# VH-VL binders against q9nrl2r1430to1533: the designs that were tried, part 31

Target 1, 104 residues: q9nrl2r1430to1533
Amino acid sequence: GGVHELSAFEQLVVELVRHDDSWPFLKLVSKIQVPDYYDIIKKPIALNIIREKVNKCEYKLASEFIDDIELMFSNCFEYNPRNTSEAKAGTRLQAFFHIQAQKL
Key: E = the ipSAE of ESMFold2; O = the ipSAE of OpenDDE; V2 = 0.75 times the mean of E and O plus 0.25 times the DockQ between their complexes.

## First folded at step 18 (VH-VL)

Design z5 (framework fv_ficlatuzumab; at its last look DockQ between E and O 0.89; V2 from the best seeds 0.80)
Fold by OpenDDE, look of step 18:
Structure z5 (fold): chain C 104 residues (1-104), chain A 124 residues (1-124), chain B 107 residues (1-107)
Amino acid sequence: as target 1 above (104 residues)
Amino acid sequence: QVQLVQPGAEVKKPGTSVKLSCKASGYTFTSYWMHWVRQAPGQGLEWIGEINPSDSYTNYNQKFQGRATLTVDKSTSTAYMELSSLRSEDTAVYYCARETYSEGWPYYYYMDVWGQGTLLTVSS
Amino acid sequence: DIVMTQSPDSLAMSLGERVTLNCKASQSVSNYVSWYQQKPGQSPKLLIYGASNRETGVPDRFSGSGSATDFTLTISSVQAEDVADYHCQQYYSTPYTFGQGTKLEIK
């Protein structure tokens, strides 16, 4: 992508991180706190990782960036039942993301 | 049958606190979030906050942050809302409401069962 | 906070007429909108969730539509038992704000 697109990715990541419902997604899940997480989730990802990829210009297409964000949410919903705080937060954050992503 | 039972009424003086109860039955109490919503006379609905009974995780309307406290007693399947520093503007019917969710993606959350409400009157 | 504005504030309709209630969000809430019916002296009852999904047990004459900022609750043929206040709510973000309500009466 172009410079403008890269900036858009950066801005969106900032907005996601600042969102009140970002807390489950800020960093990778701790294996100590959740021992079975990585037995279930095979492609772990978090906002800090995505931010680093953006900073390193690893996303050449908006679709690649979107795919990683969607993977992050997919992982959350795969591991967490809907009645969990994580899943509920994820649902709201994903809704926010989908609206913001339309601007990309 | 899923039911949420609330006391009929409470009368309080300004500056005091009240703790309203909501007893749940007919379902697994810890499996569904509980919301609190109030309605002043002749007015619309106002969301106060939500609590996950399983772990007591809460979210509050900032308007009530620091003044409303949501808790649960899992042993009795009862949710509580405590409101402090009461003022006349707090006079309203206070509802508890169970939140459920739709099947499949996208995920929708919504309040499917409501208590009958408790009328709180705050007056000198 | 997201402001939900309903219109009209009140309306009176004849039996069998088509009723249209509107709800406008101050910003996009996608399709995360619920509609509630509140009869006099009763607690709210869920009618629609996700803008267009009818809750189990809700009569077919009720339907919801809309996305982003503009939402509509429609009663295809209003009945006497439909006299109530109707509330819209967004579930897009906390706080989960409600509209001010629309009062539906029968002429």
Scores: ipSAE 0.889, ipTM 0.949, lowest interface PAE 0.5, mean pLDDT 96
Fold by ESMFold2, look of step 18:
Structure z5 (fold): chain C 104 residues (1-104), chain A 124 residues (1-124), chain B 107 residues (1-107)
Amino acid sequence: as target 1 above (104 residues)
Amino acid sequence: QVQLVQPGAEVKKPGTSVKLSCKASGYTFTSYWMHWVRQAPGQGLEWIGEINPSDSYTNYNQKFQGRATLTVDKSTSTAYMELSSLRSEDTAVYYCARETYSEGWPYYYYMDVWGQGTLLTVSS
Amino acid sequence: DIVMTQSPDSLAMSLGERVTLNCKASQSVSNYVSWYQQKPGQSPKLLIYGASNRETGVPDRFSGSGSATDFTLTISSVQAEDVADYHCQQYYSTPYTFGQGTKLEIK
């Protein structure tokens, strides 16, 4: 969308990155450190990649931006059991995102 | 039967430390997070922190950061909370509580089983 | 820290009356609120999680509602065994925080 929407996407990504529960989502999971991750997760995405896409104006619609962020959470819940620190962090960060996304 | 057993009371002098225990039984100890919560006489509940017994990952209320230490012993299914540099304001009942989670989405987390509490008295 | 403010601080009810207890968060906590009952001299007991889900074994006269900042616990017909302190708790953000409690008595 417009310049206003792009600024809103960047503001939201900055808020997500600064959130205490962002640590599982900052960068793509290392294939060397977690070899089976990419056998399970076929569409990997992370906040640094989403931020780069915002900087390069690759999102035409707010829905495309929201879809990438929701994919990020869906990957977390698919890979991680519910009692892990990653799943608990993802649950809280997703709740934060849903509240902030209402401002879009 | 799921239960958490805590000693009834401890008495300590200011400036010392205490290590409180919480013995779990009736469930797989490493599958559920453990929380510690205290309640001063006539006061509300205050969250101290949480620990994942499977890997000892911890989160602390920053009010207690540097004074509280949460640990577990997997072989005895026992959680511990150590509190250092005790002062009279630390006089409270200290509870351990197991966190469970909902069976499906959305993921809810909640403390479903509580110990009976240990009364810690800190006095000169 | 997210402050949870309960009202009233205390109340006295006749048997069979409808009781409504309120809990307000200082910022949105979505629906990540639990309610606990604490009878005199006992540890807390879970009643409600996720704002509105009743824990197994909790009588159906207890119900919860609300989202974002405003939450309620309702007892549809209060019984003598309901004399207790009631605490709300958010688990949206660490540190997890509890309301100061509401004391329910029978008059």
Scores: ipSAE 0.640, ipTM 0.887, lowest interface PAE 1.6, mean pLDDT 93
ESMFold2 (binder alone), look of step 18: mean pLDDT 93; pTM 0.942

Design z6 (framework fv_ficlatuzumab; at its last look DockQ between E and O 0.94; V2 from the best seeds 0.00; counts 0 for: sugar tag NYS L91)
Fold by ESMFold2, look of step 18:
Structure z6 (fold): chain C 104 residues (1-104), chain A 124 residues (1-124), chain B 107 residues (1-107)
Amino acid sequence: as target 1 above (104 residues)
Amino acid sequence: QVQLVQPGAEVKKPGTSVKLSCKASGYTFTSYWMHWVRQAPGQGLEWIGEINPSDSYTNYNQKFQGRATLTVDKSTSTAYMELSSLRSEDTAVYYCARETYSEGWPYYYYMDVWGQGTLLTVSS
Amino acid sequence: DIVMTQSPDSLAMSLGERVTLNCKASQSVSSYVSWYQQKPGQSPKLLIYGASNRETGVPDRFSGSGSATDFTLTISSVQAEDVADYHCQQNYSTPYTFGQGTKLEIK
């Protein structure tokens, strides 16, 4: 825990945002653009929200941070079939996250 | 059953463009991504890019960004790869390959069906 | 770009011998490696995906293993029809990249 973890969380979030496959995850899904999304996804989350939570020191444990990132991917795979551009981007970004998260 | 049919050969002069085709059959065309891979004579395989026929989303190998254009025609279940400003170094066999995906976690994507390839010869 | 380096470049084996082909990634690719067989004049044929999963219809003498940076394709008992080039490929990160190939011959 502590300030070292918060710096590591911020660095990891920055790396996720910089990744080419981050585009489906930058902001919450628009209900206007995707009308049924919130009927299916009950705990929406996105990188901008996770980044703000890091900035406000809202994560007490590394597991809480990791859970939000994994929730982000889980939502993607729940809503999007595997052949979609979103699911494929999510798969590659999640693989990147798993390797980078070993550094936490 | 699943097939990707490509024309056998194309001959072009340097500085021109070519549009290579890949006709898919035996599966739902829009449910699987299509990849393009080339192989110069006696050399290894080089990934050009991928396209999702459902939404036309593409990713390119940056080596080909600006020269290669991937498109699809859903009505004929045909994928296309256009390569512009041809050079003799572009002489290669060009393959299309369908990408499928694993069931369940972990999620794997892989090229399970390949076309026979089109030999593109670029010479003056 | 992630470089995939195969070894050896070529090898000749007797029928029935066990063959190990190696593939090393320049950085971790987790388990996102596929192996292809390419016979002379033919297109590649998928053998293994996800480092260790054998594609449907591939003989059980073919197996894959490895993770992170070091991957192997093993042929437990080489047969005459196994004469081919073998390619590894990472599909962890675009651009996807292939190894240079290993040429397998029967001596």
Scores: ipSAE 0.664, ipTM 0.895, lowest interface PAE 1.4, mean pLDDT 93
Fold by OpenDDE, look of step 18:
Formats: sequence, C-alpha cells, structure tokens
Structure z6 (fold): chain C 104 residues (1-104), chain A 124 residues (1-124), chain B 107 residues (1-107)
Amino acid sequence: as target 1 above (104 residues)
Amino acid sequence: QVQLVQPGAEVKKPGTSVKLSCKASGYTFTSYWMHWVRQAPGQGLEWIGEINPSDSYTNYNQKFQGRATLTVDKSTSTAYMELSSLRSEDTAVYYCARETYSEGWPYYYYMDVWGQGTLLTVSS
Amino acid sequence: DIVMTQSPDSLAMSLGERVTLNCKASQSVSSYVSWYQQKPGQSPKLLIYGASNRETGVPDRFSGSGSATDFTLTISSVQAEDVADYHCQQNYSTPYTFGQGTKLEIK
C-alpha cells in the first residue's frame, strides 16, 4: 500500500544517504563552487530534495521516485567525466540503488 | 605501452614504516585511478585502497585505515603506498594496479594493468 | 565486507577440457565482478570485467557469466599456458574484495 511504499522510499533514501559514496549527492551542487554546473544541468536534484518529496508524499508511484534517483545519477554522469571521484562514487551508489530498488 | 614499475623488494623490521613506489608510464597518469593490492605468500589478493591521482581522493580498506597512506607525485607519475607499524603479517607482494573503465553505461571499473609487485619482508 | 568465495580451491584438468571456475558473493554485487589470471611468479592479469566482458587480447576460450551472487569463469578448451591461479573480485563496493583463488593445473 501507499504507507508501506512511502516507508520503503524513506528507508531507501536513508540507506542512500548513509552510503559512503553519497557525498556528491547529499545536497544540490553549489553554484559558487561549480559556476557552470547549472548551465549544463537543467534539472538539478539531490538526496535531500528527494527525501523532502518522500516526506511530503509527492511520489505516487515507485517509478516517479526511481526517476528522480536516476535523474540524480544522470546529472552526475553528464557533468562529471568517468575518472572523477564524483562519477566513481556515483557509479557505486547507483549500483547499490539498483539492487535496493528491486525490493520496492 | 602502459606500464607500472615497482621496486623488487623491501626488507623491514617490525614497528617500522615502508613507502612503496609505483611509477606509471605510457598513459596520462592523472586520468586513471590507482589501486594497491597485496598478496601474502600462498594466499589470495587483498585490496588495500585506491587513489585518484588527479585530486588525491582516497578510499581505504578499513583493515588498513590509519596505517596505510596513499599518495601520488604527479610530476613523476608515481604512486606511493606507505604502511606504518609493520608486522610480520604484512609480509607480502604489494601490487599497484591501474584502474580503467568500460565504454558506455553501465560504467565498469576494473584493474587492467598491474605492476610486477614489490616483495615486502617484515622480520626481526 | 562482501565475501567472495571461489570453488574449487584447486583442480587439475586435461588439455582441451572445459574448465569451470565459480565465484560466489555473500551478497548481490550486480555484475561488478572481475576475473584475473595469475601465472606462477607473475602479477595478476585481467581476463574479465563486468562479469562477462572479455578484456582486449584475452583469448576467446575465456568467458565470464553470472550476476548478483553467482559468477563463473569458463575456459572452453584449457591449454597448457592456462596453468595459473584465478581470482575473482567484486568491484561493486569498497572494500573491493577478492576470492581466495582457484589453482588450475594440467594433468
């Protein structure tokens, strides 16, 4: 049901945040630190935003939740070359997410 | 050709420290992560840690946390692994290994080039 | 940590036989598994990455398969030069852990 699904989303976000490779994704990229980020990434998102959406019950379907998470990773891979620490972390975190998402 | 060159052997006493080197050539040193892996005599491989030479970002096996230190010298394309408080159990061949990545998604990262290894012997 | 368990620990095969080496992960590692060949006195050599992708230059007789927890390295027709230790590794999460290795010998 909806309550169970909400709890599942919440728990998954908690697990993502606790993951060692979550550091690039905890909050939105700073425009000060990365001036060109928002020129490239048009749909920025981060785990704190996704967590808020979960708390507000904005996800009616699991697919919507998954889409936002995938967007988060997509943004990372779009902006960061594969040899960057961010991309490396993103790859591991995404792999983790994909396994956990199968339980949804 | 891509190559990682390591010294042949090091002999140390317990309680001391060792700094092993890995000189890279044949590729852009800062474009690939470097890993360190050791192998005790007759045993399997054990991952020590990884470093991104471009920004010196590191991840360590918790087993070695606080005792192993990975560094790089970009000017000489050399990676270093320092291991402190040496014990007899640290006797092993220590490998450096370059990590590359596959084309396209999903991104697979894998160690495609290995040094010949340095035999570290820790004994009184 | 994710434990990688290889089987068998050792095996002896006749030339031309099909060889199957197994690697089991204590938890799902998706397809993030690599296989390495280590000949006596040499450093490991990459054979397979991403569970099933053969590294450039690796003979066609080597193949990898599997996902989640069960992985296999297959040598379709074992050759004398294939005598080595074979190691599997998960590169799904840190610490990147290896199996204990499988020793392949020729009868």
Scores: ipSAE 0.900, ipTM 0.954, lowest interface PAE 0.5, mean pLDDT 96
ESMFold2 (binder alone), look of step 18: mean pLDDT 93; pTM 0.950

Design z7 (framework fv_ficlatuzumab; at its last look DockQ between E and O 0.91; V2 from the best seeds 0.81)
Fold by ESMFold2, look of step 18:
Structure z7 (fold): chain C 104 residues (1-104), chain A 123 residues (1-123), chain B 107 residues (1-107)
Amino acid sequence: as target 1 above (104 residues)
Amino acid sequence: QVQLVQPGAEVKKPGTSVKLSCKASGYTFTSYWMHWVRQAPGQGLEWIGEINPSDSYTNYNQKFQGRATLTVDKSTSTAYMELSSLRSEDTAVYYCARETYEGWPYYYYMDVWGQGTLLTVSS
Amino acid sequence: DIVMTQSPDSLAMSLGERVTLNCKASQSVSNYVSWYQQKPGQSPKLLIYGASNRETGVPDRFSGSGSATDFTLTISSVQAEDVADYHCQQSYSTPYTFGQGTKLEIK
C-alpha cells in the first residue's frame, strides 16, 4: 500500500544521476565559472532540468525524452575536447544510457 | 618515440609508503590520461586508478581508495603513484599506462605501457 | 565491479592452428573491451580496442569480435612469437577490470 510506481523516464533519470560519471551533468554549467559556455552551447540542458520535465509530464513521447538526454551529451562533446574529464565522463555515462534506453 | 620510463625495482617494509614514478616523453603529457595497473606474481592485472594530467582529476579503484594517491608533475612530465600502509600483499609489478582514444563514440584504451616497477614488500 | 572471465585458462597449440580465446563479462559492457598481449617478462601490449578494432602495427592474424557480454580474440594462424598471456579488459565502467588471462603456448 502506497507504493509509488516510477515512470520508465523517471527510473532512467534516477539511474543516470546515481552513476559515478554524472557529475558534469547534474545541473547547468555556471556562466560565472565558465563564461564562454553559453556563447557556444545554445540549447543548454542538464539532468536536474530533465528530471523536472519528467515530474511535470512534459515528455509526450519517449523520443522527446531521449532527444533531451542526447542533447545533453552532444553539448558536452561540442564544448569539451575529447581528452577532458568532462568528455570522458560523458562517454561512459552515454554508453550506460544507451544500454538502459533499450528498455524504453 | 613515445616512452614511459619507470624505475626497475623498489624494496619496502610493511607499514611504510612508496611513491612510484613514471616519466613520460615523446608526446604532450597533458593531452593523455595516465593509468596505474599492478600485477602480483603469477596473477592477473589489477587497475588501481586513472589521472588526467591537465586538471589532476582522478578516479580510483575503491579497493585502493584511501591508500593510493595519484599525482602528476607537469613541469617534468612525470606521473606518480603513492601507496601507503604497505603490506606483503602489495608485492607486485606496478605499471603506468598512457590512455588514448579513437572512434565515435570514443573508445578509450591504454596504448603505451611502462616496463613496470617491481615493488617488494617484506620484513 | 564487472567481472571479466576468460577461458580457457591455458592452452597449447600447434603452429598454424586457429586459436579462439573467450572473455565473458558479468554484465553488458557494450563493445568497450580491449585485448592485451603480455609476453613472458614483458609489459602488456595493446592488440584490440572497441572489441574489434586492431591497433596499428598488430598483425592481421589477430582479430576481435563480440558485444554486450561475450567477446573473442582470434589468432587465425598461430606463430611462435604469439606465446604470451592474453588479457581482456572492460573500459565501460570504473573500476576498469581485466580477465584473469589465458596463457597460450606452442607444443
Scores: ipSAE 0.646, ipTM 0.885, lowest interface PAE 1.5, mean pLDDT 92
Fold by OpenDDE, look of step 18:
Structure z7 (fold): chain C 104 residues (1-104), chain A 123 residues (1-123), chain B 107 residues (1-107)
Amino acid sequence: as target 1 above (104 residues)
Amino acid sequence: QVQLVQPGAEVKKPGTSVKLSCKASGYTFTSYWMHWVRQAPGQGLEWIGEINPSDSYTNYNQKFQGRATLTVDKSTSTAYMELSSLRSEDTAVYYCARETYEGWPYYYYMDVWGQGTLLTVSS
Amino acid sequence: DIVMTQSPDSLAMSLGERVTLNCKASQSVSNYVSWYQQKPGQSPKLLIYGASNRETGVPDRFSGSGSATDFTLTISSVQAEDVADYHCQQSYSTPYTFGQGTKLEIK
């Protein structure tokens, strides 16, 4: 992707973090608070992890970056019923992401 | 049958507070978000906020932030909206509305509405 | 906040005519738009969700279309019972916002 692509990833992560519905995704789920989470979710990921990967230039393609973001949402919808606050937040944040990702 | 029952009317003076109720029946109260929407006379609809009855998580229209408070009583399947510091501009019909969901990604939409409570604020 | 603008503000149509109501979003809301019908003295009733999905029980003459910023509610053949205010609403982001409404009357 290059420097321009990396900058786009950085900016998008910033926008995701600043979104009002980002609160379920800012960091990994606590095993203490949700004991069974990691029994169900096998590829946990969060915005802070994605941000770190961006900063380390681990994403060579936009598709790789998008895949991680989609995984983050997939995990949310897999673990949380659709009527939960987390799932609803995820739905709105994902919609935002899909629009912003079109700019990549 | 799914129903949301609201009182018919409330009359309040400016500067006071009102707490409007919305009693739900015919479905699992904690399984659906509840929204509050108002409509001033001859005007469009205005979103006030939403609450998840299961955990009482809320989101508010910033216009009402700090002045509107959404709560629920799970034991009676009743949602409440309290509005403080009332002013004449708060005169409106206040609706509660159940939000359901379909599709993937999920679409959230208000499929059942109460009949509304007419709040009149006048000195 | 996302502004939803409906057009026209009001219209009068003859029975059986095709009715087109428009709703424009100030920014893209994907397809997270619902349409509600509100008859005089009644609460709003859901017609369309997700821009183009008809709610169960809604007559086939009602249809929704559009994406991003431009949305349309169409009544293929308007009936007398369709006299009402129609509201569009975005659920893309909070705060949820409604259009100002369109008043539909029959000539």
Scores: ipSAE 0.896, ipTM 0.952, lowest interface PAE 0.5, mean pLDDT 96
ESMFold2 (binder alone), look of step 18: mean pLDDT 94; pTM 0.952

Design z8 (framework fv_ficlatuzumab; at its last look DockQ between E and O 0.95; V2 from the best seeds 0.86)
Fold by OpenDDE, look of step 18:
Structure z8 (fold): chain C 104 residues (1-104), chain A 124 residues (1-124), chain B 107 residues (1-107)
Amino acid sequence: as target 1 above (104 residues)
Amino acid sequence: QVQLVQPGAEVKKPGTSVKLSCKASGYTFTSYWMHWVRQAPGQGLEWIGEINPSDSYTNYNQKFQGRATLTVDKSTSTAYMELSSLRSEDTAVYYCARETYDESWPYYYYMDVWGQGTLLTVSS
Amino acid sequence: DIVMTQSPDSLAMSLGERVTLNCKASQSVSNYVSWYQQKPGQSPKLLIYGASNRETGVPDRFSGSGSATDFTLTISSVQAEDVADYHCQQSYSTPYTFGQGTKLEIK
């Protein structure tokens, strides 16, 4: 890694957060609002957590960063049927991520 | 069979509002997103917006933001598109279209069934 | 917004000829492109989704290809019933956008 990669990760997270379809992913799912979520999803993650990890330089490899982002989407698709607003948003956001990640 | 039925035509004056309907049948209405697309005479297709009938979540083309309103009536399996402050440029055929998805990842969403369209004419 | 540009605007082909319709995106849309056929006086009909997946019931002569910015709809052997306008559409990001359409006629 390095300063350049860190900056790249930061920028990508910023772009993900700013994306119109980021709303399901901005923060961890509320257990109050979705009581069974954490019974199903064992490795919860969200963009705010990923951003914190980036800021703390916890990602030594781009693959680690990518893995967390993919986990975030995987969780979404695992919990949400495809016809849900969350899943559809996730699909578009993931497509965006895949294109942007190629620049890493 | 899956079908979307729309009224044939509407005639409105500039400055007024219109609410177009799209009645769905032959499938579970709340399980598929509904899109609205219009086509001005001799022109291409223009996306207006989408709505998830299950939770009424919507996305709009910014061009229509604040002027178009998508709603659904789950009890009648009917989608509605209301367009306010009508102008002559809004003259077009307005389509509703069901969006489905393929079975495997990545989930492709696509409009597989279209209504026959409603011709909206806006004129003084 | 992502601009979808189709080419040509119109073309006339002889029966049995291979037809190639192009669609170019102003930026990468991955493979989130659909193709629709619209016959005169009718509503659009889905032909291809995900750039290359043929919708059920669509004749084998129709095929889609491409990724990122360049997409193609091919009719291997054009038939009389294929006279229509063809529209490409990206579903990569909102707002969804369509090309301006290509008009296919038979000579």
Scores: ipSAE 0.907, ipTM 0.956, lowest interface PAE 0.5, mean pLDDT 96
Fold by ESMFold2, look of step 18:
Structure z8 (fold): chain C 104 residues (1-104), chain A 124 residues (1-124), chain B 107 residues (1-107)
Amino acid sequence: as target 1 above (104 residues)
Amino acid sequence: QVQLVQPGAEVKKPGTSVKLSCKASGYTFTSYWMHWVRQAPGQGLEWIGEINPSDSYTNYNQKFQGRATLTVDKSTSTAYMELSSLRSEDTAVYYCARETYDESWPYYYYMDVWGQGTLLTVSS
Amino acid sequence: DIVMTQSPDSLAMSLGERVTLNCKASQSVSNYVSWYQQKPGQSPKLLIYGASNRETGVPDRFSGSGSATDFTLTISSVQAEDVADYHCQQSYSTPYTFGQGTKLEIK
């Protein structure tokens, strides 16, 4: 809700996308490339989808926006073992998000 | 018995290149990231980059991107760091270090085992 | 790049004294700080990760604290074998960066 809140969501999404560790999260995981992903992850989400939801004003509360971003990280940690490049990128990007989200 | 074994010393002339080795033993090589860190004489530690041996994904300190190349050989459990266009300022001890993580979230990552380092001397 | 600034640059302590070493980050790094001990002529050895978690085998006299930008390493009762350089390091973002070190001596 509110103009200031929506611009803050957009600003934060832009900062997440620009981060060097965003590469696993830019788009949904390909079912063709990773056939079992959607057997394990039931609520897939990615930054391009979150960004579109912000652009379409689909978030009513800041908590809804934060929940989608945290779901994105939770999916990463559920599917990917800790030593993978994806999980390590997710750990660093989530740490960045937690600090930046304080401005929200 | 986790060990990272590095050659003790290398001497090179400016303008040449060097490829430093780090042989791992006592653990599953592809399950842990490897870092490279250097230390000029009497100075602090400087991070060069990291590599995931399982997929060869790398991140470099931008200061070294274009000159440093990290690679692995899974069959020999050996990590390599190549540094080109050597300068006298590259004289340092070069360490490899294994990265592990704790068992619980937030999954801190940290360098738990270090090689003894290779002293690279670059001089004419 | 995130600059990690350590203080003091060096200090000399009597056996059994309490030592506090400081590390300040140029921006918040949350709790993503590690501390390393480096004895003369040796490679670094991990002491603390995640600001306050002691690595296995590290004596209880070593402890770490802090968050965001200000971090400390404390040695509760200094021993002769603690003569070393001590480095802090952030792993919040790449490039990972180290402080310049603090040299601890026994007088």
Scores: ipSAE 0.761, ipTM 0.919, lowest interface PAE 1.0, mean pLDDT 93
ESMFold2 (binder alone), look of step 18: mean pLDDT 93; pTM 0.945

